# VHH binders against IgGFc-binding protein (FCGBP), part 15

Target 1, 184 residues: IgGFc-binding protein (FCGBP), of Homo sapiens (Human) (q9y6r7r2070to2253)
Amino acid sequence: AECQAWGDPHYVTLDGHRFNFQGTCEYLLSAPCHGPPLGAENFTVTVANEHRGSQAVSYTRSVTLQIYNHSLTLSARWPRKLQVDGVFVTLPFQLDSLLHAHLSGADVVVTTTSGLSLAFDGDSFVRLRVPAAYAGSLCGLCGNYNQDPADDLKAVGGKPAGWQVGGAQGCGECVSKPCPSPCT
Key: E = the ipSAE of ESMFold2; O = the ipSAE of OpenDDE; V2 = 0.75 times the mean of E and O plus 0.25 times the DockQ between their complexes.

## First folded at step 9 (VHH; framework vhh_3k1k_2)

Design t5 (from r3 with S59H F105T; at its last look DockQ between E and O 0.01; V2 from the best seeds 0.00; counts 0 for: pae E 13.7 > 2, placed apart)
Fold by OpenDDE, look of step 9:
Structure t5 (fold): chain B 184 residues (1-184), chain A 118 residues (1-118)
Amino acid sequence: as target 1 above (184 residues)
Amino acid sequence: QVQLVESGGALVQPGGSLRLSCAASGFTFSDYYMRWYRQAPGKEREWVAGISSSGDYTHYEDSVKGRFTISRDDARNTVYLQMNSLKPEDTAVYYCAKDEWYTGTEHWGQGTQVTVSS
């Protein structure tokens, strides 16, 4: 299954649920909420969103994959580049036999041997594919991956902001009041 | 078997317009991100544009932003590249590509020649 995020920002969960969310903090995109399934790797994917040009809209600035005790960060601030543990690495990049990262068109693609794949086009388009083994075990903006799109945001009461995991002080707040209506 | 057939390439004057087409077959077209690439003489193939499977997202290389438009017709299994305000530096063979980003596999067509010259 594939989760997608793009634009200002639009989300399609692993189960196909579509929603818009204009948060400007750091949010959990996907992770095993209660631990990974037996034999599966633990991972965390987070996105950091920011305003671009207007207080009414946000865009994904960066996406970070935490896996194998490493942090892999892709960012619109450095398109077509990858940071591992805060250090830029040369692409293609190989982390032992566990993970590979390469350029594909505009995308930096990160793929694990276990079947987890992450892509970011350096602008706003995030794609995440997860192995079927994680079915029903995930949470975050990409949903719970249980083949029911209707309950994908149930864990946060239908409010994507509930998946905030970080962000700068004051994130999510309007810089200038009154707050404009979000664009879709 | 995956097949991509580009067409529409031609000789045009600077400032002219051209619309490329790519007919796809051998896979579920509507499920895939599609891309256009180009390769100029003596240069490496470069990414030009991409369109998501749903068509709701498009992305362009900086040099073509505002001039090129990628679109798709899933009913016809076709992806298009509308090229306006063409420049000599746009001269290249243009390729359509199927994006299997998670496998590392890229499928290409034979390409279509676009020449921009006065």
Scores: ipSAE 0.863, ipTM 0.944, lowest interface PAE 0.5, mean pLDDT 94
Fold by ESMFold2, look of step 9:
Structure t5 (fold): chain B 184 residues (1-184), chain A 118 residues (1-118)
Amino acid sequence: as target 1 above (184 residues)
Amino acid sequence: QVQLVESGGALVQPGGSLRLSCAASGFTFSDYYMRWYRQAPGKEREWVAGISSSGDYTHYEDSVKGRFTISRDDARNTVYLQMNSLKPEDTAVYYCAKDEWYTGTEHWGQGTQVTVSS
């Protein structure tokens, strides 16, 4: 299954639930919240969002994959580049036999031997694919991957902001006044 | 405290059927996604099937789709695996598992042996 975030942002979860969310903090996109299923690799994907003029909407500024005790970051601030543990690397990049990263058009694509795939177009479009083995194990903005779209935000009471994992104090509020509506 | 007890494994001929059961205790069974795994001799455990807490959604590894059916009975705190059209490659110890939300650790039982041979 594939989770997407695009535009200002629109989300489609791994279960097909669609919602909009304009927070400007750092949020959990997907992780196995109670550990991965046996035989599956642990990972965490987070997004950091920003306003780009209007206070009514936000955009994905960067996405970070933590896997294999490494941190891989893709960002709109440096399109078509990859940082591993905070350091730019040459693309294509290989981490032993575990993970490859390469350019595909505008996208930086990270693919693991476990079957995870993360792509970011250097602007605002994030795509995350996860294997079926993770079904029912996941949490975050991408939902719990149980094929029931109605319960994907249940763990946070229907509020995507409940998946905040970082950001400055007050980051989910308008940064200037008066704020247009809606404001996040 | 959490206990999972698998049963129903047996020796069967190819093309036969078995129904495995997993009796659960020590937690609120209806809140949890439940899984079956299997481990063949000399191989790593592999995921087989999963079922949502509501029971409305089921998931299967490709090699068992259409042959195996996972189900649950929340009144009896039991998850089942109905295995049809069994093949020798299905020979394994089968385990049920429960995710532990706060520790990130799965719990599982001792397993039940399924052997498919003529």
Scores: ipSAE 0.007, ipTM 0.195, lowest interface PAE 13.7, mean pLDDT 78
ESMFold2 (binder alone), look of step 9: mean pLDDT 83; pTM 0.834

Design t6 (from r3 with G50A S59K F105E; at its last look DockQ between E and O 0.59; V2 from the best seeds 0.00; counts 0 for: pae E 8.6 > 2)
Fold by OpenDDE, look of step 9:
Structure t6 (fold): chain B 184 residues (1-184), chain A 118 residues (1-118)
Amino acid sequence: as target 1 above (184 residues)
Amino acid sequence: QVQLVESGGALVQPGGSLRLSCAASGFTFSDYYMRWYRQAPGKEREWVAAISSSGDYTKYEDSVKGRFTISRDDARNTVYLQMNSLKPEDTAVYYCAKDEWYTGEEHWGQGTQVTVSS
């Protein structure tokens, strides 16, 4: 299954639920909410969104994968580059036998031996694929991966902002009121 | 087996327009992102444009933004590249590719030659 985020921003969950969300904070994209399934690796994917040119819309500025006690960050501020634990690495990159990162078209692609794949095109397009073993065990903007798109955001009452995990002070708030309507 | 067949390449003058087509077969076309690449003489193959499976997201290399448009027709298993305001530096063999980003596998066709010259 594949989760996608793009634009200003549009989301497609692992179960195929489509929604728009203009948050400007840091949000959980996907993680095992109650721990990974037996034998599966724990991971966390977060996205940081920001305004671009207008307060009416936001875009994914960066995506971070936490896995194997490492932090891998892709960012629109440094397209086609990868930071591991805050340090730029040369692509292609190999983390032991556990993780590989390479360029593919516009994307930096990170693939783990556990079957997790993450791509970011250096602009706003995030793709995440997760192994079937995580079915029903995930949460975040990518949903719960239980083959029911209708309940993907149920854990946050249907409000994607509920998945905020960080962000600068004042994020998510309109600086100038009245707040403009989001454009899609 | 995956097959991609590019067509539409031609010799055009600077400022001209050209529309490339890529006919796909051997896979569920509508499920995959598609890309266009190009390779100029003596240069490495470079990414040009990409389109999502649903067609609602497109991305372009900076040098072609505003001039090139990628689109798809799932009913015909075809991806297109509309090229306007062509420049001599656009001269290259153009390839379409199946985007299997999570496997690292790359499939593209034989390419089609685009030549921009006065």
Scores: ipSAE 0.861, ipTM 0.939, lowest interface PAE 0.5, mean pLDDT 94
Fold by ESMFold2, look of step 9:
Structure t6 (fold): chain B 184 residues (1-184), chain A 118 residues (1-118)
Amino acid sequence: as target 1 above (184 residues)
Amino acid sequence: QVQLVESGGALVQPGGSLRLSCAASGFTFSDYYMRWYRQAPGKEREWVAAISSSGDYTKYEDSVKGRFTISRDDARNTVYLQMNSLKPEDTAVYYCAKDEWYTGEEHWGQGTQVTVSS
């Protein structure tokens, strides 16, 4: 199954639920809620969003995969590049037998041996593919992966902002009205 | 078996237009990102355009932005490249590719020749 975030932003969950959400904080895109299923690797994918001129919409600035006790970050600030644990690496990149990363057109693609894959186009389009082994185990903007799109935001009361995991003071505001300063 | 068949290449004058097609088979076309690449004589293959599996997101190499449009028709398993305002530097063999981002291996078609000259 594949979860997508693109544009200003549009989301499609692992279950096919579509929604829009213009927060500018750091959000949980996907992670196992109560640990991974038996034999599956634990992971966390987060996104950090930003305004790009207009205060009415946001865009994915960066996406970070935490897996295998490493942090892999893709960003619009440095397209076609990958940071591993905060350090730029040469692409294609191989981390032993655990994962590899490569360029595919404009995208940087990270693929693990377990079938988890993350791609970012260096602008705003994030793709996360998650193996079926994680079905029913996940939380975040990508939903719970139970093949029912209607309940994907239920854990946060239908409010995607409930998946905030970080961000500057005042982030997540200003979509439908003039924005206050970050200090208000 | 994955098969990609490009067509629509021709000789055209500068400023002209062409529409390339790529017919796909051997995989679930609607699940995959599709791309166009091109290779000029004696040069390395370069990426031109990409389209998401849903068709809602497209991206272009800077030199073709505003002139080329990628699209897809999932009912016909076909990806298209509309090429307008063609320039001599667009002369190349054009290839479509299935996005193999999960494995790192690309599947390619045989290519179709586009020549832009007076």
Scores: ipSAE 0.010, ipTM 0.424, lowest interface PAE 8.6, mean pLDDT 80
ESMFold2 (binder alone), look of step 9: mean pLDDT 82; pTM 0.821

## First folded at step 10 (VHH; framework vhh_3k1k_2)

Design u1 (from t4 with N59H E105K; at its last look DockQ between E and O 0.81; V2 from the best seeds 0.00; counts 0 for: pae E 4.9 > 2)
Fold by ESMFold2, look of step 10:
Structure u1 (fold): chain B 184 residues (1-184), chain A 118 residues (1-118)
Amino acid sequence: as target 1 above (184 residues)
Amino acid sequence: QVQLVESGGALVQPGGSLRLSCAASGFTFSDYYMRWYRQAPGKEREWVAMISSSGDYTHYEDSVKGRFTISRDDARNTVYLQMNSLKPEDTAVYYCAKDEWYSGKDYWGQGTQVTVSS
């Protein structure tokens, strides 16, 4: 299954649910909620979003995959580059037999032995492919992967901002409207 | 089985326009992202544009931004590249590609020649 985030931003979950969300914090895109299924690798994918001129919309600035005790980051601030544990690496990159990263057009693509694949185009388009072994175990903006698109935001009461995991002070205040100034 | 057939390449004066087409068959076209690439004589093939499977996201190489527009027509299994304000530097063979990003497999057309001169 594939989860997408693109543009200003639009999301399509692993279950096919479509929604828009313009928060500018750091959000959980996908992770196993209570640990991975038996025999599956644990991972966390987060996105950090930003405004780019319009305060009514945001864009994915960077995406970070945490897996195998490593942190891999792709960013619009340095397109076509990859940081592993905070250090730029040469592409194509191999992490033992665990994962491979390479350039494909504008994208940096990370693929893992477990079948997880992540791509970011250096602008705003994130794609995450997750194997069926994780079905029913995931949470985040990509949904719970239970083949029911209607419940993908249920854990946060229909409010995607509930998946915030970080971000700069005041980052959540400009969702779909002008930011307050000052905040109360 | 997978076939990609580009057409619409021509000789055009600087500042002119062309519309390239890529007819696709042998796969479920609406499920796939599509790309255009180009290769100038003596140069390596370079990426030009991409369009998502839904058609609602596009991305362009910086040198063509604002001049080229990628689009798709899923009813006709066709990807287009509208090329405006053409420059001599745009002279190349243009290729359509099926984007299968997670597998590393790319499928290419035969290309169509675009020449911008005089």
Scores: ipSAE 0.245, ipTM 0.643, lowest interface PAE 4.9, mean pLDDT 83
Fold by OpenDDE, look of step 10:
Structure u1 (fold): chain B 184 residues (1-184), chain A 118 residues (1-118)
Amino acid sequence: as target 1 above (184 residues)
Amino acid sequence: QVQLVESGGALVQPGGSLRLSCAASGFTFSDYYMRWYRQAPGKEREWVAMISSSGDYTHYEDSVKGRFTISRDDARNTVYLQMNSLKPEDTAVYYCAKDEWYSGKDYWGQGTQVTVSS
């Protein structure tokens, strides 16, 4: 299944639930929050969102995949580039037999032997593919992957901000008051 | 089998407009992102534009932003590239591509020639 995020931002969960969320912090996009299924690799994908041009809208600034004890970061601040453990690497990039990263169109694409694929176009478009083995075991903005789109945000009471995992001090707050209404 | 057939290429003057079409078959068109590439003589093929499967998101190469528009008609299994304000440097063979980003394998057609010249 595939999860998507784009724009200011719009989300489509692994189960196909669509929602908008204007958070400006760091949020869990997807992870097996109660441990991975047997035989499946553990991972964490997080996104960091930011305002662009207006307090009414946010965009994904960066996406980070944590897997195999490594951190892979893609960012709109460095389109078409990849950082591994905080260091820029040359693309295409191979980490042993575990993962491969390459350019495809505007996207940097990371594919793991665990079956995960992550793409970021260097602007705002994040795509995450998760193998079926993780069905029912995931959480985050991409949902729980249980084939029921209606309960994808249930774990956070329908409030995506509940998936905040970090962010700069004051994130999520209006920098300039009055706070504008979020755009959709 | 995946088939992509580009059409609409022509000779146009600078400042002119052209609309390219790409007819797709052999796969569930609506499930895939589509891209346009172009390749000028003696140059590497370069990415031009992309559109998401839902059509809700598009992204363009910097040199074509504001001039080119990618769109899709899922009922017709067709992706389009509207090209306005054409420049000589837009001269190239344009290719439509099925985006399999997760596999790193793109499929594209035979291409259609666009020539911008006075």
Scores: ipSAE 0.738, ipTM 0.895, lowest interface PAE 0.6, mean pLDDT 94
ESMFold2 (binder alone), look of step 10: mean pLDDT 83; pTM 0.840

Design u2 (from t4 with M50F E105F Y107H; at its last look DockQ between E and O 0.05; V2 from the best seeds 0.00; counts 0 for: pae O 6.6 > 2, placed apart)
Fold by OpenDDE, look of step 10:
Structure u2 (fold): chain B 184 residues (1-184), chain A 118 residues (1-118)
Amino acid sequence: as target 1 above (184 residues)
Amino acid sequence: QVQLVESGGALVQPGGSLRLSCAASGFTFSDYYMRWYRQAPGKEREWVAFISSSGDYTNYEDSVKGRFTISRDDARNTVYLQMNSLKPEDTAVYYCAKDEWYSGFDHWGQGTQVTVSS
């Protein structure tokens, strides 16, 4: 299944639930929150959102995949580039037999042998593809992947901000009033 | 506009060989990575192999490494999958795809059936 985030920003969970969320912090996009399924690789994907041109909306500035004891970061600040453990690498990039990263159009695409794929267009469009083996084991903005879109945000009480995992001081605060709705 | 037409699927015995072809049109073929996928009955579609746009890099799913070879002919807008030492577990519909992230949907053709059975 595939999870998407784009624009200011719109989310489509792995189960197809659609919602908008204007948070400006760092949020968990997807991870096994109670451990990965047997035989499946553990991973964490986080997004960092920011305002662009208006306090009313946010955009994904960067996306980070943590897997195989490495951190892979894609960012709108460096389109078409990839940092591995904080260091820019040449594309296409191969990490042993574990993952591959390459350019596809505007996207940097990271594909793991475990079946995960992450793409970022260097602007705001994030796509995360997760193999079926993780069904029912995930959490984050991408949902729980249990084929029920109605409960995708249940773990956070329907408030995507509950998936905040970091961010700069005051990132969740409204700077200019009236404050926009944090979730629609 | 993107069209992919797979061919070459057949019934073969274990240990046999087969070569699949995929004719591509509707895009600049040489600019894109290409992939082969397969889907066995009751299983999720899985990637099998991919080849870089330049053709200088290939990778494979673990279970087919050493047995399958992906290649491309840009002059013919065709990607191939040479399958050797075929096993019953290789039985599946094989699909060719342009390696891109496109609206949550991969472009592939109708697929070609590969059946490995004694």
Scores: ipSAE 0.018, ipTM 0.298, lowest interface PAE 6.6, mean pLDDT 90
Fold by ESMFold2, look of step 10:
Structure u2 (fold): chain B 184 residues (1-184), chain A 118 residues (1-118)
Amino acid sequence: as target 1 above (184 residues)
Amino acid sequence: QVQLVESGGALVQPGGSLRLSCAASGFTFSDYYMRWYRQAPGKEREWVAFISSSGDYTNYEDSVKGRFTISRDDARNTVYLQMNSLKPEDTAVYYCAKDEWYSGFDHWGQGTQVTVSS
C-alpha cells in the first residue's frame, strides 16, 4: 500500500482517502501507534511543512523516517541529499543489512529490509510504501490502513491538524482565506 | 509481458517542437507512475520527467523545465512528452519507463531518436 503527499499539499492515505491540508507544523504521517504487529519493525514517519511565498498553502519541506534507532531525513532545503542522525551521507548509502538509499530521478529513495520504502523528490512529493503486515495497526495522516477510506481521519475527528507532533509556535493551518500575515 | 513502445522522434531544427508517445501494455497502466529518460551518445541515461499515477503531479529535470511537458492518457495507456523550444543539447535517444520507485525502474522501451540540428 502507498501513501502520498504532494503539492499544496494533497494527501492520499494508505486506504485511498483523499484530503487537502495546509498546516505548517510537524505532523505524524504514519506509525504503528500501539506498537507494530508481531515480527514487524517499529517506525515513525513525520513531515514538516512550510509556506513558500503564499500564506494560504503549504508544502512538505522535509520528511523523517525513524527506524532501527536511526533517523533519516530528506529535505527540499537540500535536494538529492540524505541526513542520517543529523549528518549528511554519500549516496548511494548502505546501513549494514538494514536499509539502503539511492537517487532515482529527482527522488532520494530509502528502502528497508522491513519492507518500508520512502521517497521524496526534493520539492513536495512524498511517497511511503508500507507492507501488508502493518494492516490495521497504523495511525497518522496516512490513515489506519484498514481498507476503509472513510474512517482514516476518525481518530482526530476529521481534522488532520490533530496529527501535529511538533513545529514552531503559531504554525497551525490558516483559518482565513486571505492570509498575508502569519496565521495565528 | 510488460511492453513500452516509444515513437515520435525525428530530426528537427533548434527552436522546434516534437511530441513523443509511449504506448504501454502488459500491466494496469493507471496504477503506475511514469518517467522519461534520455541518453546522448557516450553519456549515461539521465532522468527527464516524471508523472504520478493520477496525473496530478509532474516534475522535470532543471534543464527542460518550462520547455517540456509530460502527460498521460489512461484510456489509451499512453504517456506523452511535449518538447518545445528544442536545443542541440536535447539530442538523445528518449526512453519511457514504468516507475517502480521502491526498487528503481524495471522496464523501459526501445527508445526513439531525437536529433536537434541545423
Scores: ipSAE 0.373, ipTM 0.725, lowest interface PAE 3.6, mean pLDDT 85
ESMFold2 (binder alone), look of step 10: mean pLDDT 83; pTM 0.835

Design u3 (from t4 with M50L S52T; at its last look DockQ between E and O 0.79; V2 from the best seeds 0.00; counts 0 for: pae E 9.1 > 2)
Fold by OpenDDE, look of step 10:
Structure u3 (fold): chain B 184 residues (1-184), chain A 118 residues (1-118)
Amino acid sequence: as target 1 above (184 residues)
Amino acid sequence: QVQLVESGGALVQPGGSLRLSCAASGFTFSDYYMRWYRQAPGKEREWVALITSSGDYTNYEDSVKGRFTISRDDARNTVYLQMNSLKPEDTAVYYCAKDEWYSGEDYWGQGTQVTVSS
């Protein structure tokens, strides 16, 4: 299944649920909630969102994949580039036999032997594919992957901000008051 | 089997406009992102544009931004590339592609020739 995020930003969960969310912090995009399924690799994908041009909207600034005890970061601040453990690497990039990263159009694509694929176009478009083995075991903005789009945000009471995992001090707060209504 | 048939390529003068079409079959068109590529003589094939399945997001190579527009008609299983303000450097064979970003193997057709020359 595939999860997507784009624009200001729009989300499509692994189960196909669509929602908009204008958070400006760091949020869990996808991870096993209670550990990975047997035989499946643990991973964490997070996104950091930011305002662009207006306080009413946000965009994904960066996406980070944590897997195999490494951190892979893609960012709109460095389009078409990849940082591994905070260091820029040359593309295409191979991490042993576990992970491959390459350019495809605007996207940097990361593919793992665990079956995960992650793409970021250097602007705002994030795509995440997860193997079926993770069905029912995931959480985050991409949902729980249980083939029921209606409960994808249930774990956070229908409020995507509940998936905040970090962010700069003051993130999520209105910088310039009065706070505008979020755009959709 | 996936089939993509590009059309609309022609000889045009600099500053002219052209609309390419790509008829898709052999897959559920509405479920897939589509891309345009182009390949100029002696150069590598390069990505040009992308459109999501819903059509609510598009992206373009830098050199064509503001001039090219990708769109789709799911009822007709067709993706389009509107090319305005054409330049000689836009001369290439243009290919329509089914986006297979996760496999790295896009499917594309035989292409259509676009020539921009005075």
Scores: ipSAE 0.844, ipTM 0.930, lowest interface PAE 0.6, mean pLDDT 94
Fold by ESMFold2, look of step 10:
Structure u3 (fold): chain B 184 residues (1-184), chain A 118 residues (1-118)
Amino acid sequence: as target 1 above (184 residues)
Amino acid sequence: QVQLVESGGALVQPGGSLRLSCAASGFTFSDYYMRWYRQAPGKEREWVALITSSGDYTNYEDSVKGRFTISRDDARNTVYLQMNSLKPEDTAVYYCAKDEWYSGEDYWGQGTQVTVSS
């Protein structure tokens, strides 16, 4: 299954639920919240979003995969580059037999031996592919991966901001100026 | 067998317009992102444009933004590249590709020649 975030931002969950969310904090995109399935590797994918001129919309600034006790970060601040544990590495990159990362056009693509794949185009387009073994085990903006789009935001009461896991002080706060939709 | 057949390449004057087509077969077209690339003589292939499977997101290389438009017609299994305001530096063989980013292997067509000269 594939989860997507693009533009300002539009999300499609692993179950096909579509929604828009303009938060500017750090959010959980996907993780096995109650532990991974038997034999599957634990992971966490987070996104950090930003405004780029308009307070009405945001964009994905960076995406971080935590897996195998390492952190891999892709960012619009440095397109076509990868940081591993905060240090830039040369692409193509190989972490033993566990994962590799390479360039494909504008994208930096990370692929793991477990079949998890992450891509970021250096601008705003994030793609996360998750193997079927994780079905029913996931949470975050990408949903719970249970083939039911209607319940993907239920764990946070229908509010994507409930997946906030970080961000700068004051992130996500609406200014008093008019927004295209009310802050809630 | 995946097959991509580009067409519509021609000799055009600077400032002219041209629409390229890419007919796809051998896979479920509506499930895949599609790309255009180009290669001028003596240069590496360069990315030109991307369109998602839904068609809701497109992206372009900086030198063609505002002049080129990628689109798709899933009923005809065809991706298009509308090229406006053509310049001599747009002269190249244009290829469409099925986006295989998750496997690391893109499939390429045979290409169609675009030549921009007076």
Scores: ipSAE 0.007, ipTM 0.338, lowest interface PAE 9.1, mean pLDDT 80
ESMFold2 (binder alone), look of step 10: mean pLDDT 84; pTM 0.845

